# VH-VL binders against Sex-regulated protein janus-B (janB): the designs that were tried, part 5

Target 1, 140 residues: Sex-regulated protein janus-B (janB), of Drosophila pseudoobscura pseudoobscura (Fruit fly) (p54365)
Amino acid sequence: MKILNCFSLIGQCAKPILRTYTSPAADLLKLPRVDIKEGKLRYLLLSVYIHGETKHARTVVRGWNTDSHDDIYYKNVRAMEKLGLCTKCLGGGKMDNDESARKIKIHGSCKTFGAANHHKTKEILLSSSKYKNFNITVKK

## First folded at step 4 (VH-VL)

Design m27 (from l10 with heavy chain Y101W L104V; framework fv_lutikizumab)
Fold by ESMFold2-Fast, scan of step 4:
Structure m27 (fold): chain C 140 residues (1-140), chain A 123 residues (1-123), chain B 107 residues (1-107)
Amino acid sequence: as target 1 above (140 residues)
Amino acid sequence: EVQLVESGGGVVQPGRSLRLSCSASGFTFSSYEMSWVRQAPGKGLEWVAYISSSGSTIYYPDSVKGRFTISRDNSKNTLFLQMDSLRPEDTGVYFCARAPWDYVTGEYYFDYWGQGTPVTVSS
Amino acid sequence: DIQMTQSPSSLSASVGDRVTITCRASQSISSYLTWYQQTPGKAPKLLIYAASSLQSGVPSRFSGSGSGTDYTFTISSLQPEDIATYYCQQSYDTPYTFGQGTKLQIT
């Protein structure tokens, strides 16, 4: 399995096209850590940072009902570039988000980017107001 | 520079308690995940506790779960390990370790360690 | 729990030799593997992280490789100061587990 750009220092980082009036640092600070759908998802663990500045980075979780981890990655790259931010993929996997039962199961890997550190993903989910009381399990 | 200094070790009888402390300096303590790792005499390394930077996420191996409690005071740059119901097999040197999340590689690793504090549980 | 099996348990080599230590995980750990050096009576020191990334300040004679379940640590040209016990450790899943260590001696 070939994992592209998953552990590169550059990631997807072109000079950003700023369409906001706030600084990239302010936009990074306001960025939601968790953005996932309900149901059976593919997810990615992503590092978001300011172009040319690896000192200011945030780790975020993105997941939805898609057949491609690449779709999640490239949509995030495009969204972040508009804010003056760069994206690096830290791997991914699959997630079963049962919001009615307040249960999330995390497992597996991303074919393109490899497996994420699922325990870091669990930590980020538990740090959010919506998922803080969920029963989150990691398998494999 | 980065320094971690453990204290609170000693000799104690089985069933008793000890509280270990780790004083951190040279970095922004509140921004780093921390762990305790122990080493029995003549044996290898064994991880015993993890705590996230905010203190909200905590992990233990089954060998100490229910007996040991990791905590931190970010205002005082101090990490703690409360050890209750101590057993002879808990004997060893206890190391405080900084366990940062690496946003480039997407993993945890122990990049700085204290000198360790010895704990002996004997009757 | 993920079990880490380290081989050999002890090794003797001469200055200038190429030394290789292996570490096998009971399941795939996706290169979330770290190597540490420990001299007797001292704290461990980080050498390699993410299977192959050299920690700053660590001599280039140390290297790591591997993926999946099988990992290798190499010293390309052994120096006297390299006498120590070496440990591998996985950070893929809790509990974080270490190999049993390899004691390196010089002949």
Scores: ipSAE 0.274, ipTM 0.773, lowest interface PAE 3.8, mean pLDDT 88

Design m28 (from l10 with heavy chain T105E, light chain T94F; framework fv_lutikizumab)
Fold by ESMFold2-Fast, scan of step 4:
Structure m28 (fold): chain C 140 residues (1-140), chain A 123 residues (1-123), chain B 107 residues (1-107)
Amino acid sequence: as target 1 above (140 residues)
Amino acid sequence: EVQLVESGGGVVQPGRSLRLSCSASGFTFSSYEMSWVRQAPGKGLEWVAYISSSGSTIYYPDSVKGRFTISRDNSKNTLFLQMDSLRPEDTGVYFCARAPYDYLEGEYYFDYWGQGTPVTVSS
Amino acid sequence: DIQMTQSPSSLSASVGDRVTITCRASQSISSYLTWYQQTPGKAPKLLIYAASSLQSGVPSRFSGSGSGTDYTFTISSLQPEDIATYYCQQSYDFPYTFGQGTKLQIT
């Protein structure tokens, strides 16, 4: 099987760059679990891990109003590689984040990566200080 | 048969050092993450150190950071905990524990534990 | 740090009883919760991981459930060998933290 580009389900890594002030382990611990915009979004559920250390990972939610789930994946891969971290996509979907009403609706799938476990996404959102009191609904 | 056997505990005065060892058998040691967990007399469990399978990634809680050093020798199937500047509050039974991890789902748990080695820090 | 609180701290029950222990996290832990059994003088033993997954070799009378901040551990029909202290633990974030333990005694 040939390696697929940023659409690969295997995961995407680059060797870490040398850093003078931070380590990949410290960077992983400081990662926000949730980074989403307001409005009608595409989102991905992502596993972030240290290059060569796949058995310890942090699961994060990323979403914004974009034309493609692949845009979210690519931007996250690039940002994580700057921290010496690797990314694997666990699936995606769509999200309607109405912050004024404190309501989030999660549904759908991603053409490239398939549907995320939306219930896991809901739990991660509720674990954040910003979204802990939101009414979060999961639909297929 | 998975076995983890701790050694190196004892009675020491405050400010001194101890080095604990954990001998692993019955599994491919180099493929598993390892941790140390302690338990003070009559108290609950407290996680004290984590090390990745290769030894490249290490985490500590603030209570021991700068004083304790976790390391491993995969060629000898042995895990170590170097404890410096010991305090009375470090007294307890120290367990080594193995952690498989489900990379895709992010699951992490301690599936096997050693019998523990006692450490007493007193004057 | 994520605080884990167990209820009750101690419990007495009879053989054959249904026993429930609860564990509450100070924030949502996305079902990254594990239950352990510890007999006096021995190492802890894994019973349940990922809130509801039964470890291989563990009797089916043990079960776990819950999500978000609230989790429960149940023994459907208490047996004499179940006398022990039970601990919950979160692995959602570092540092990993345990509940204070629930001491189970049989009357």
Scores: ipSAE 0.007, ipTM 0.602, lowest interface PAE 9.4, mean pLDDT 85

